# VHH binders against Putative ubiquitin thioesterase otu1 (otu1), part 3

Target 1, 329 residues: Putative ubiquitin thioesterase otu1 (otu1), of Schizosaccharomyces pombe (o13974)
Amino acid sequence: MSSLRLRLKYENQSAVETVEANATVGSFLDLVAAKFSLPRNSIALKFGFPPQDIPLVNSDVPLSTLVSSGQQILVLKNAATSFSTNEPAKPPIPNAATKPTFPPQTEISNPPAVSHQSKNTSQDPPYVSTPIGDIALRVMPDDNSCLFRALSKPLGFSPYELREIVANQVLSNPDIYSTAILGKPSIEYASWIRKETSWGGYIELSILSSHFGVEICSVDVKTGRVDSYNPQPATGQRTYIVYSGIHYDLAALAAVLWDTDVDVVLFDASDVTITPYVQQLASLLKNMHYYTDTASFSIRCTICGTGLVGEKDATAHALATGHTQFGEY

## First folded at step 1 (VHH)

Design b01 (framework vhh_8fcz_2)
Fold by ESMFold2-Fast, scan of step 1:
Structure b01 (fold): chain B 329 residues (1-329), chain A 123 residues (1-123)
Amino acid sequence: as target 1 above (329 residues)
Amino acid sequence: QVQLVESGGGLVQPGGSLRLSCAASGFTFSSYWMNWVRQPPGKGLEWVSGISGSGGSTTYADSVEGRFTIIRDNDKKMVYLQMTSLKTEDTAVYYCAKGYSPDLRYTGSLDSEGQGTQVTVSS
């Protein structure tokens, strides 16, 4: 036949389109962009099983050389490139005073013991009473997926689904998520972050906030510092996570302290009154010693064997050597 | 270690119905997409259906949409494929697979430790 009938999938949307056999990749990309109201330069396409990338570099290639009639085409949204190839910039470091320059998840292969572990004898979660209601800490399991678990409710996806989205963004934008930024090649990083044992950090926060059009505010328990990811969110919505050194929890406006089903976890990003209340919660948690002090932990570079003390030494070593994998000393 | 055990296959007549089951163990079941994939005799592997970790999102291959339903029970660590209006071209070995999703949530990995379950649609 002289035409291709393809099924397009984007998120939970699907559409069947008929395309002429001589249609180019570029003309097809224009069709997809129009169909799903996406910027042309933010689209990645996959086909077949297992799914393979459709190369978008040569837009005049006939689509029929890559796909067959009846195939499903997966439509993925990528973050737009904001950096020049002639003037590469490092990704923003949201908390340079407390976080290393390289991704936190590649800093330590065996994390230091949690120094803030304490027994709470109250039936209620930690919370602060405010004029708008109770801001409560919703504690996530301590299992290396805590970032993804904290974001699951605000973003509406399981921890594994969030890992998947991160991996797809990394694979779709290797120019943005280079080996220098990720600490390993994008293919290896994508495979690594898909594993439930892999820690999420600022790379994941940057990707997920951009992908969902939501501002993510990470409030550091030790310092009270607020790190904003995607401060001008397309949805106009903001969520708050609480960072305790190596662990992430969720801050919620709790209508009922013991019932998470009635929590408000998405806020108006233009509302300036909420952040100080979450910082008040962080101050309470700091007084409870609910944080890990990473300044003095002992680690070893797994590549060269160098002994290092604290996050600052680890960061300096990574900048000097390019080594970003560490283990217990 | 991830273990996936498929069951429920058999011989059915065209137009009939069949329910496949997959029992999962060795991983946090509710955190992963689960999928059904099939391999017809003499052909390659074909993805059939996927369901998100929460069960809130499902997706289907065009060839089965409207006829098959994917369901999960996170308490029992089970995923099911309810097949109706079966056709002779649905004849295949069916495999349960962890972590594959052919939409925005593609992971690139399938983990099917089972032998699959044979479905034969014949008169």
Scores: ipSAE 0.000, ipTM 0.146, lowest interface PAE 18.8, mean pLDDT 73

Design b02 (framework vhh_8fcz_2)
Fold by ESMFold2-Fast, scan of step 1:
Structure b02 (fold): chain B 329 residues (1-329), chain A 125 residues (1-125)
Amino acid sequence: as target 1 above (329 residues)
Amino acid sequence: QVQLVESGGGLVQPGGSLRLSCAASGFTFDNYAMNWVRQPPGKGLEWVSGINTGGGSTTYADSVEGRFTIIRDNDKKMVYLQMTSLKTEDTAVYYCARWGSELYTSPGDYRFDVEGQGTQVTVSS
């Protein structure tokens, strides 16, 4: 019989394993436990896209009925247990209530709920808890490549490779990406966008979403507005980036808040539930003042000292001069 | 843009040895696990071997375990397959292929989308 080639991923560890087609879910779980030195009863397994749980209740089921050769298997440790001591405690003897209780009239009442938000910690990214899991902000380095960095995971290319893809699309389609659209001739624009100091924006979002056939949704922290860049042709996939005025970050469905490797960053474009959750994240970020007011933001070009107001003015200056380094005015 | 170029194949007798090379360009090589896959005449693709991003962990198909060794050189952006004790059933076109290191999308999006021309290995007497 044939065998299954599977990639196993746990935190920052990965391995490719070959499993017999008749191997059971139970034997596979034992293999995973041994491979990553995890207790068998603490393991959860997910596969496919979007990630789906592998049912572990019937260990005799052939693995081949659930997964196909070439798939990635995501290995997760079940929700943390913090108890290392097993000291038995006898509960006090409860007195039987001889009168009806008033269940909602307890002395403890919750204040108005912030049910879509979670408590922020210095160790965790900003996130909102939702019925589908935690939608977390994955912060990009604060540099002129932040757009390309945010799209690196969803599109599967480094920031400099994404710049090269943009440049090549511009050069290959000069009748589509004309001087009127780019603000400069296509050959000159391609050279400019290849530089790591050049800011990416709406032109790059349009080009990359079209090239990859992925819908890119940019969610503005200040306004909550969603700008959608639709793929042509559509692949049925969508990713979300978070725009905070001069910076781009990535929104992810985080299986583990502190481990970016297990994030889901591409979603079914037909799924109408995700966008409102990302908007809830944007609302949380706005309340944390995680944004720049680009209409009134005063900056200075660090190369020539020119005073500028807002991202639009900064972008026009960059296109005119090639200067892309800015500081506070 | 993304390119993988295989080389080193040829005609060898059973029991012989060959070293295949794969030159990578157009992507961040250090971020991807790399694989060798092969296609025997008239059959589909068969996975042969894999190596992690740092080169410290390797995995092999049962049919080649103990006979083949996969290695990588991140400085040169190269993957190699050292083949020994070659058998007639090892006759195939050999390809190198990447597998994404991050969970971005389905595994198929990167599994074999950067296969090159391949390099022919023929084992006959």
Scores: ipSAE 0.000, ipTM 0.116, lowest interface PAE 19.0, mean pLDDT 72

Design b03 (framework vhh_8fcz_2)
Fold by ESMFold2-Fast, scan of step 1:
Structure b03 (fold): chain B 329 residues (1-329), chain A 125 residues (1-125)
Amino acid sequence: as target 1 above (329 residues)
Amino acid sequence: QVQLVESGGGLVQPGGSLRLSCAASGFTFSDYSMNWVRQPPGKGLEWVSGISSSGDTTTYADSVEGRFTIIRDNDKKMVYLQMTSLKTEDTAVYYCATLSYRGYPESGTQYFDLEGQGTQVTVSS
């Protein structure tokens, strides 16, 4: 009890560190900065599943009040963007709700892992055991690039590169990606989607699935509905993303639940057995309330101040007024 | 209150033709682009065609270009999809849709609102 044993993970690097129980958030941040050679002010720390932020503002707070021995700490580098002047409001869940905290998921048939000796240890992802193996949820960071992050591994490109591909496809194919499809002029759309603050959606799924010759299946957690993009893919390959109302994650066939490096994320598009397994995963997530209900969220038009309830009211207001900028009520 | 009502589907043989209709109400129809989206049996949604608010610009998925024509009548608040040379792969429920906004200021994205009942097209010999 006089020390905390923590697993630190930064990109493809991992380390186990022992920290004194009275160590502060500030001293721990200094340790992480030194360990991974990162500027102290560029670090974000997350723990648990789904990942939750460690508040760094209170540098004198004892680390032991926030995390427990045996937990995994995810180390992220904040892009300290020159010119933060056009920040959209933080990308919160519309009702200020956070994603549900998953209970520790331990396989009863397996021997207990050393990491599960303590309560509140890092947890395995939600998964469904199937005849082909474990189909697991791979959670993307809660940022405005979650769609591009989910597709990064299947398509083999960074989120920034995927945004650039979308922008270039929009600009080079104006007969296909017209104002009628995009909802705004193609030059404006290309500029908008290149911003790290812009959410990807139906347009990006259509463009990327076509460009890469891959079928992208989006499985909705709330409804179980499957939306297929490019159902007859030139490569014969399919990937699955999981949609939870405002966020995208990746479904993977996991050889090891805690290690993403050995995941299978591309499947044979002619294989009819896999989609039902991903729908079983979505059903598990729905029972865990891993979704945002956009039908009842409270929002406000930032132009005229009108209070609105749910996505349908927002759509009706936008169609009636041309106002498409919304914030929290 | 946005409403879209699709009609005109049916059973046709390969090589046949159908005209689908969409009646719009509850918004200023002439200010917005319109789309047709379809859902084949056992598959997800596939975008088919779009038309600008004025009707001057149209766009089509590669799978239907040269075979389908999208038309609108702003006075009647109607969108039509004229389908020719129908293939078995065109079998689907067809929906009329507008692009809607989802999300927060500057970070949101467009999506297709498919709250209508749709109209079933079956191409079979």
Scores: ipSAE 0.005, ipTM 0.309, lowest interface PAE 10.1, mean pLDDT 75

Design b04 (framework vhh_8fcz_2)
Fold by ESMFold2-Fast, scan of step 1:
Structure b04 (fold): chain B 329 residues (1-329), chain A 126 residues (1-126)
Amino acid sequence: as target 1 above (329 residues)
Amino acid sequence: QVQLVESGGGLVQPGGSLRLSCAASGFTFSRYGMNWVRQPPGKGLEWVSGISWDSGSITYADSVEGRFTIIRDNDKKMVYLQMTSLKTEDTAVYYCAKEYGTSDYLGPYESAMDYEGQGTQVTVSS
């Protein structure tokens, strides 16, 4: 057969489609739009690991040059990762894809005025060349564990183990991690964060940075802002994660762009020169539109039908009503 | 040390039924999606069905939808494939496969040998 059989995933929906070998990206996009009843112009498509965008600008490109039969294609609305899962729709998670407010944020005045970008090939991750070497984006899978995945290498534990450490710290310190801080009773929070469907956020960054004695700097792609968790780390070490609105990735000093085994992901916390270089990477990513503007998503409460715009409206609705399921408006 | 052990295959007449089983060990079974894939004689691997870690998301290939049912039991660390209305086209070696990372990943059949078991043969013949 000269056809491609592809597994398509969109939110709570999955489908297997057979596409002719000569099908174009444009015709495939039309098929996806029809299959999931989505506006054609709101669709983003990803494949592979780490997740790679299918370029949609050249609609006449043969799909067979980009993907092979049997591959999984992730269908996204507005390039939002994990906002809608293959599981039942849930409210925005209080400590995921939200603006971090605890611990105190690191303010920086300006990223470097000029970029020291080097050439990027299709095989290379996004990176910037600096006097200390190449600072590269190590992309995490687009799932609800992306924060834990980004921290796995710096902290030396699997995503599952990091969730368990967070749960145990919450349960062991109820005076510190109260219902007022967590948004729910500590026993319920611990159970919730153990689930692979639970997004990590500022509570987890605060707990893990303190537990491991490491400073965690989260650099926001959209704003360039740096949020520092545990700025006086007991180990004297710092790691950098890159926040793109809904997703977390890892920044690494890469000796070899295609080999993560030789990455430097822990830095001297007293070194003031590194953060501006990670901000240069964030600026590159912003220019590539590698971020999700969560303020403008049109969604609907599936229980009461209320129309909502963005994560803040959805969070406020969930807090006011207890309704925890959202869908496309 | 991921180990997947398939069983339940056999010879069956068209229109018959079989239940395949997969016993998993060496990983936190309750945290990963599971898939069934098959390889018909002389053909490549074909994805058949998938189930999320909590059974909240289940999907099937068009060729088997309505005829096959995937079920998981996290306490027993088992995944099952209940097959009904079997056709000669269903003849294949069936493999159980662990999902690699997230739903964004290519899926198990690109590196299937690392997580697929020995397989179980299903032959649908008169």
Scores: ipSAE 0.000, ipTM 0.172, lowest interface PAE 15.6, mean pLDDT 73

Design b05 (framework vhh_8fcz_2)
Fold by ESMFold2-Fast, scan of step 1:
Structure b05 (fold): chain B 329 residues (1-329), chain A 125 residues (1-125)
Amino acid sequence: as target 1 above (329 residues)
Amino acid sequence: QVQLVESGGGLVQPGGSLRLSCAASGFTFSTYAMNWVRQPPGKGLEWVSGITGSGSSTTYADSVEGRFTIIRDNDKKMVYLQMTSLKTEDTAVYYCAAGRYSLGTYYPSDSYQYEGQGTQVTVSS
């Protein structure tokens, strides 16, 4: 290949340009500047999805080492202090069902249980002592409503009410919550999420954090990663949930470890001291093996008790035995 | 951790054909449904096609039904999208995405962070 054919997009304008395979980042930047009548030093270039920056510092780098023919290049004016707050957070659970290809059957909705034994006394929750007090894990019932249960106290609504709020937001904003985003028509999604057997995920976290004007920080036990939903909350408040692969719990500043009534579960979103302490709690939980690796599922046939791993084993078992109901191992 | 790497995009004439590939690593590939989603210029994400973990069932968006075929090779941890009779409106960045484990169904992910780099398909004369 002796050339690269690239699609350039700047605001409402688009153009297709062909550049030689040995063209440099610098020569390409000059072409983009001329094409859109932009000052060279004001241009940022991104490619792929999610968009990644093309490094402009070394102008001698061959463009072909960074991009491939047929790629779209996003052209932006370089504003050093401007940020996009609309970048989607990493979803903990894909929850948009699309289409069953057989008669309705019992879906495997309950992945393997997590290990959540405390290292402390049997009556104490897992917790970390910090300079601000004890950050404790408030364990939610192990069911398909655990996300809604974890958010119930911070948001001030029952799990059922939170499901209804999500359903109503989906139905009221079909331009935002389209079939493409939800994986099914809004009416079907609303009906599905209202069921207590339906798991919540990033769509629900995005809707609830926006609706209530609260930042929701999900801290992953396995990785220690923090995913923020609505990082600039209208209320100036933040809450923390703890994600263990398939289950959600609540992190609380506990005045009394055995009394949830005196918990602080909403924090000032400008307070930078809290997140590291919740990450310390996640580290403690990881060391206690309080997480499930979702890369593989250990499940059990509820009829004959056979242990199975993943969809292939479950499908083979169903074909061999006619058993289609599965549960936790 | 999950990695998805799309390839096979390029420039094709209307009526042409193209095959996209997605290489997966970091998870038990056969237990996840796999999906292709695309983002046309200036538009949001559009789900294109899905295939169950076992490969026993496929589904397609109405706009591509009869023109596109999704297949997977669990031994190689690959999913493919065979595109035929390409139209100018098929111009988009194409991404593969893993779905939730489910017997005979799938749950596509619209997560930008879970999706790979994408591969550009441009249908133009």
Scores: ipSAE 0.000, ipTM 0.142, lowest interface PAE 18.0, mean pLDDT 73

Design b06 (framework vhh_8fcz_2)
Fold by ESMFold2-Fast, scan of step 1:
Structure b06 (fold): chain B 329 residues (1-329), chain A 124 residues (1-124)
Amino acid sequence: as target 1 above (329 residues)
Amino acid sequence: QVQLVESGGGLVQPGGSLRLSCAASGFPFSSYDMNWVRQPPGKGLEWVSGISTGGSYTTYADSVEGRFTIIRDNDKKMVYLQMTSLKTEDTAVYYCARHEGSWLYDTSGPFDPEGQGTQVTVSS
């Protein structure tokens, strides 16, 4: 009754541990460090779905205030301590697809026909006709700045300027953007995100949506899932980006399908009719195979026992059922 | 036990070519994205290239795009880096690295070298 039974997962290792209900975050970190032979200060912990960070700054906090018995705890190695140089090549990004996800190479996925890249055809861009007009996919170049490129028009800044804004926000708010959140010290993260070779993701979406007072809705092509960043925007404006598992593109209300200059890319955040239309576009793109599957992994819903493959299926299940507790199959 | 063994480095003149190899064991290789990262003398780690679990998708740092090609062979548990038009700036210890991302939304992680690396020196 008073104990927590938790599954710990670190890389390809897993263990089930029982901890007393009054165990602190600090004592739990000591247990995890001993279990996986990791330096205590190199550990980051996540729980639930979508995964949430366990704040490690307050070691006296009871673990039971953050997690429930039966939860899976994901153990990650912190970049700042796991590599003693001040310049890790790429920091970990929490809770975000900041790197393109790729297909598992199952039969007939061999041709890159499921490329999220726009085909160089005589066809107009993918679009859906709606009562408000045509919602079209505006494909970004396949480079390391695709998130920043997708947001360039809605936010009114170049991709490089957006990177600089992100870097300045993390440096200006180290209490919010800690090593636990960024996966590395804020000064190193800021230097990394300024580079054209660095992908943007959840941290960048959170920072830019907050900084500009705009809601950013990321719509997943495979699942139709909508992730909202800054859902009560100060400007009252919303933009939609389209995530295809490997890449970010922009959704636009197109007055002319072949002319991006007349696109509407900012919408009234109070308008409840737009999101379903962008989800219809995502459904069309899924049927056209404009997405890349995440590498397959087998998981099980701990509430209903449903077998699921990959994090996208887990997200779709959570949206359909409200169940957000998953374990290994 | 997890092992990553890099090989194929050496001394080469500017404009030359080298093929690096990485032999992986001790983990489900075909379930991991693989990367090449490098450490130039006196500098930190720099990401060079990435390849998806099935080899269908590749990514490159701007400094090597068009000159380097990453390939993997899941049956042999190997990842390769074909380097052409080598520059003095490519001088570094090269490491292969598996992606540290979680099984959920966090698909990005630090690239901790687990192998010894292979030294590439581009000098006349």
Scores: ipSAE 0.000, ipTM 0.110, lowest interface PAE 17.9, mean pLDDT 73

Design b07 (framework vhh_8fcz_2)
Fold by ESMFold2-Fast, scan of step 1:
Structure b07 (fold): chain B 329 residues (1-329), chain A 125 residues (1-125)
Amino acid sequence: as target 1 above (329 residues)
Amino acid sequence: QVQLVESGGGLVQPGGSLRLSCAASGFTFSNYGMNWVRQPPGKGLEWVSGISSTGGDTTYADSVEGRFTIIRDNDKKMVYLQMTSLKTEDTAVYYCARETVYWTGDSRTYSFDYEGQGTQVTVSS
């Protein structure tokens, strides 16, 4: 309708890009040139099987008349007439004293995070309007991977890959992640957290923050308080997740409320203006009763019917039985 | 080295079902995400569905969500596509594809680093 999701492939590099349905061949060429750092006049584009040329002679043609959403576009560098003495100067050598500007990682393609699934509703998500734009709640599915799903887009890895990173860090650093810290031997913890049915918590937030050098701020809906997981060393980037007692969601600066592809989910950690806006979102969610009191909520195992009280009991039951499907009591 | 062999295609009527299979060899299957892609007659290659290396995460194109299910069996080194409520628009050659993560500058992206031979699905009365 309003956008085309295309898979771009150039040599050993690839990207998933979302372009507006009215984007022209010319604007698409500009995007491809910028994405792969290629001179615009050196690009040839092919699609389909066997590969067919995209005509580049009319830059005003809407791309949607030539290709459909979900198609793969092959990007080729045509060197016949592109070599020139006018080449941009080499970037300055990075100085350890200067912090690089990191672009938002919202352009990172991950099939679970940037899927062609229609998950966008015509209803707007919960959001607060701020001077910097709309801060929106991006709701994660109600599976046991919600923490890993919320971090998938900011960190650029699937929920499974994030679980593997946690497990490997636990196994590789037994002096840091001891039985006293984990509550069980590291081998057992690594096996447990690898399961898609295992809930993540503060240990996972700490490990992932440290591994990626990204500050993770967990904003509690019930209290409005922020738990900050500060990495050492730090990349200078920060992301925000929203904790509602048993569930994690992602806070995003949304350019378009119904289109997650254009979200900004990584922020400059030195920017002091963003955290209060995410806390305003948490206050809105609290007023909507979007939280669970985890100390005493009553649930039952849908597999064996056992009644359970609170997150601790639910986790212990799942660990003891392997049963991870819970419902209201 | 890497080999992907699709099977299970055929002629079915609209509303029918088919189960496609992909047998993988030449790599550590459990380390890679897998995808199904298709090419309808006279059209380009379209992504259909993806599944993570363990099977814990699946994704689908809007046109097939709710009708197709991607499944894998790491012990057998197989990936499957269960297709239900087939439409004439689903007519295509279907390929399974191995997924590899690439870095493009400062961004992380996914791509297909190998595709199989394909299996023809024709939905017609």
Scores: ipSAE 0.000, ipTM 0.190, lowest interface PAE 16.0, mean pLDDT 73

Design b08 (framework vhh_8fcz_2)
Fold by ESMFold2-Fast, scan of step 1:
Structure b08 (fold): chain B 329 residues (1-329), chain A 127 residues (1-127)
Amino acid sequence: as target 1 above (329 residues)
Amino acid sequence: QVQLVESGGGLVQPGGSLRLSCAASGFTLSSYAMNWVRQPPGKGLEWVSGIYSGGSDTTYADSVEGRFTIIRDNDKKMVYLQMTSLKTEDTAVYYCVRDTYGSGIYRPLESYGMDVEGQGTQVTVSS
């Protein structure tokens, strides 16, 4: 008899449960509902790192086929029920943005060596020379729209249009994007994310990668770690953004370092050679100290404009004022 | 802000012991539950142990129950993992992780669960 020992987390509550290996998703939902006194049809479950949804429609599926012993299960409450048995899977909104076709990675020539024009060219972006060409950092304006700006070219929509797509996905799927996931009711979140002063993050990366059927790889400058959003993309395409602690930029295969119009920013998701080159760019940026240590980064309250340093100050401000909406300073 | 620095790993023989340390800075440790998570070579992250903010309640994965003890010292801003009766299957990079799910305060800091923030500390169990 193999059993699964799982850590369940709901809001500020945690519990460890031992579940038989033959337990179904349905019986596990009953356990979770009873444990946290939640309506069964209001529950969403996530597991792993990064967190992945447990499909709840197939209640007869053995839980052991989806999760392993020692995993943490995140329990989320929502008021809507897209998990009803009679509801068909909601397809992502048809994605006109992927109609522009970029050449597959296999059509891109990999010159054995690339010549550098000048080692002291101050106007050149940070870049690394690779067998496939120059991988360059395309710097976004330093504002609260930097995530949407970085994704504008790969996805084919303006930052404003991307915010509207996120807002519409949130409003169309309140059962998936619940108050527990968003930190506020979906109608309030949609209104907030539409504002140019609102910071984009994990929720937006998850929504946009799913909506467009594109894998988004976020490469962290400080750590070199790659966070993949939608790793099995429907379009077979991948893009890379570069995260420097509070800011997002775009990584591009640059035919000309000073001309962004000829950049390749969408890659074949099956191409295993690109990610290490973007990590080399991240290493170069780290050596240049192109990252913000979160201990000293600046944020602001979007309600009253108060300047704050780090999450501790933001938490103290929220407790003192009731304001819980923060953005880049 | 959050900074977590893991240390204390190394090479140890099966049946041996190690004490891992996690130095926390940039936040009030006593307000957060803390976890240890590990990544074996070629595998994903797996949760190992948790300790609640007050320190009296602890929990463990079945694979380590009775062998590992999680301890916290809120005054010194330290979290420890005392490991005994080590097995070759315990070979992994170990990370300490603040339980940040549901904070909702700042978007780039949302994890919906456990996020690895540091370089970790390597534990290798072999002869």
Scores: ipSAE 0.000, ipTM 0.231, lowest interface PAE 16.3, mean pLDDT 73

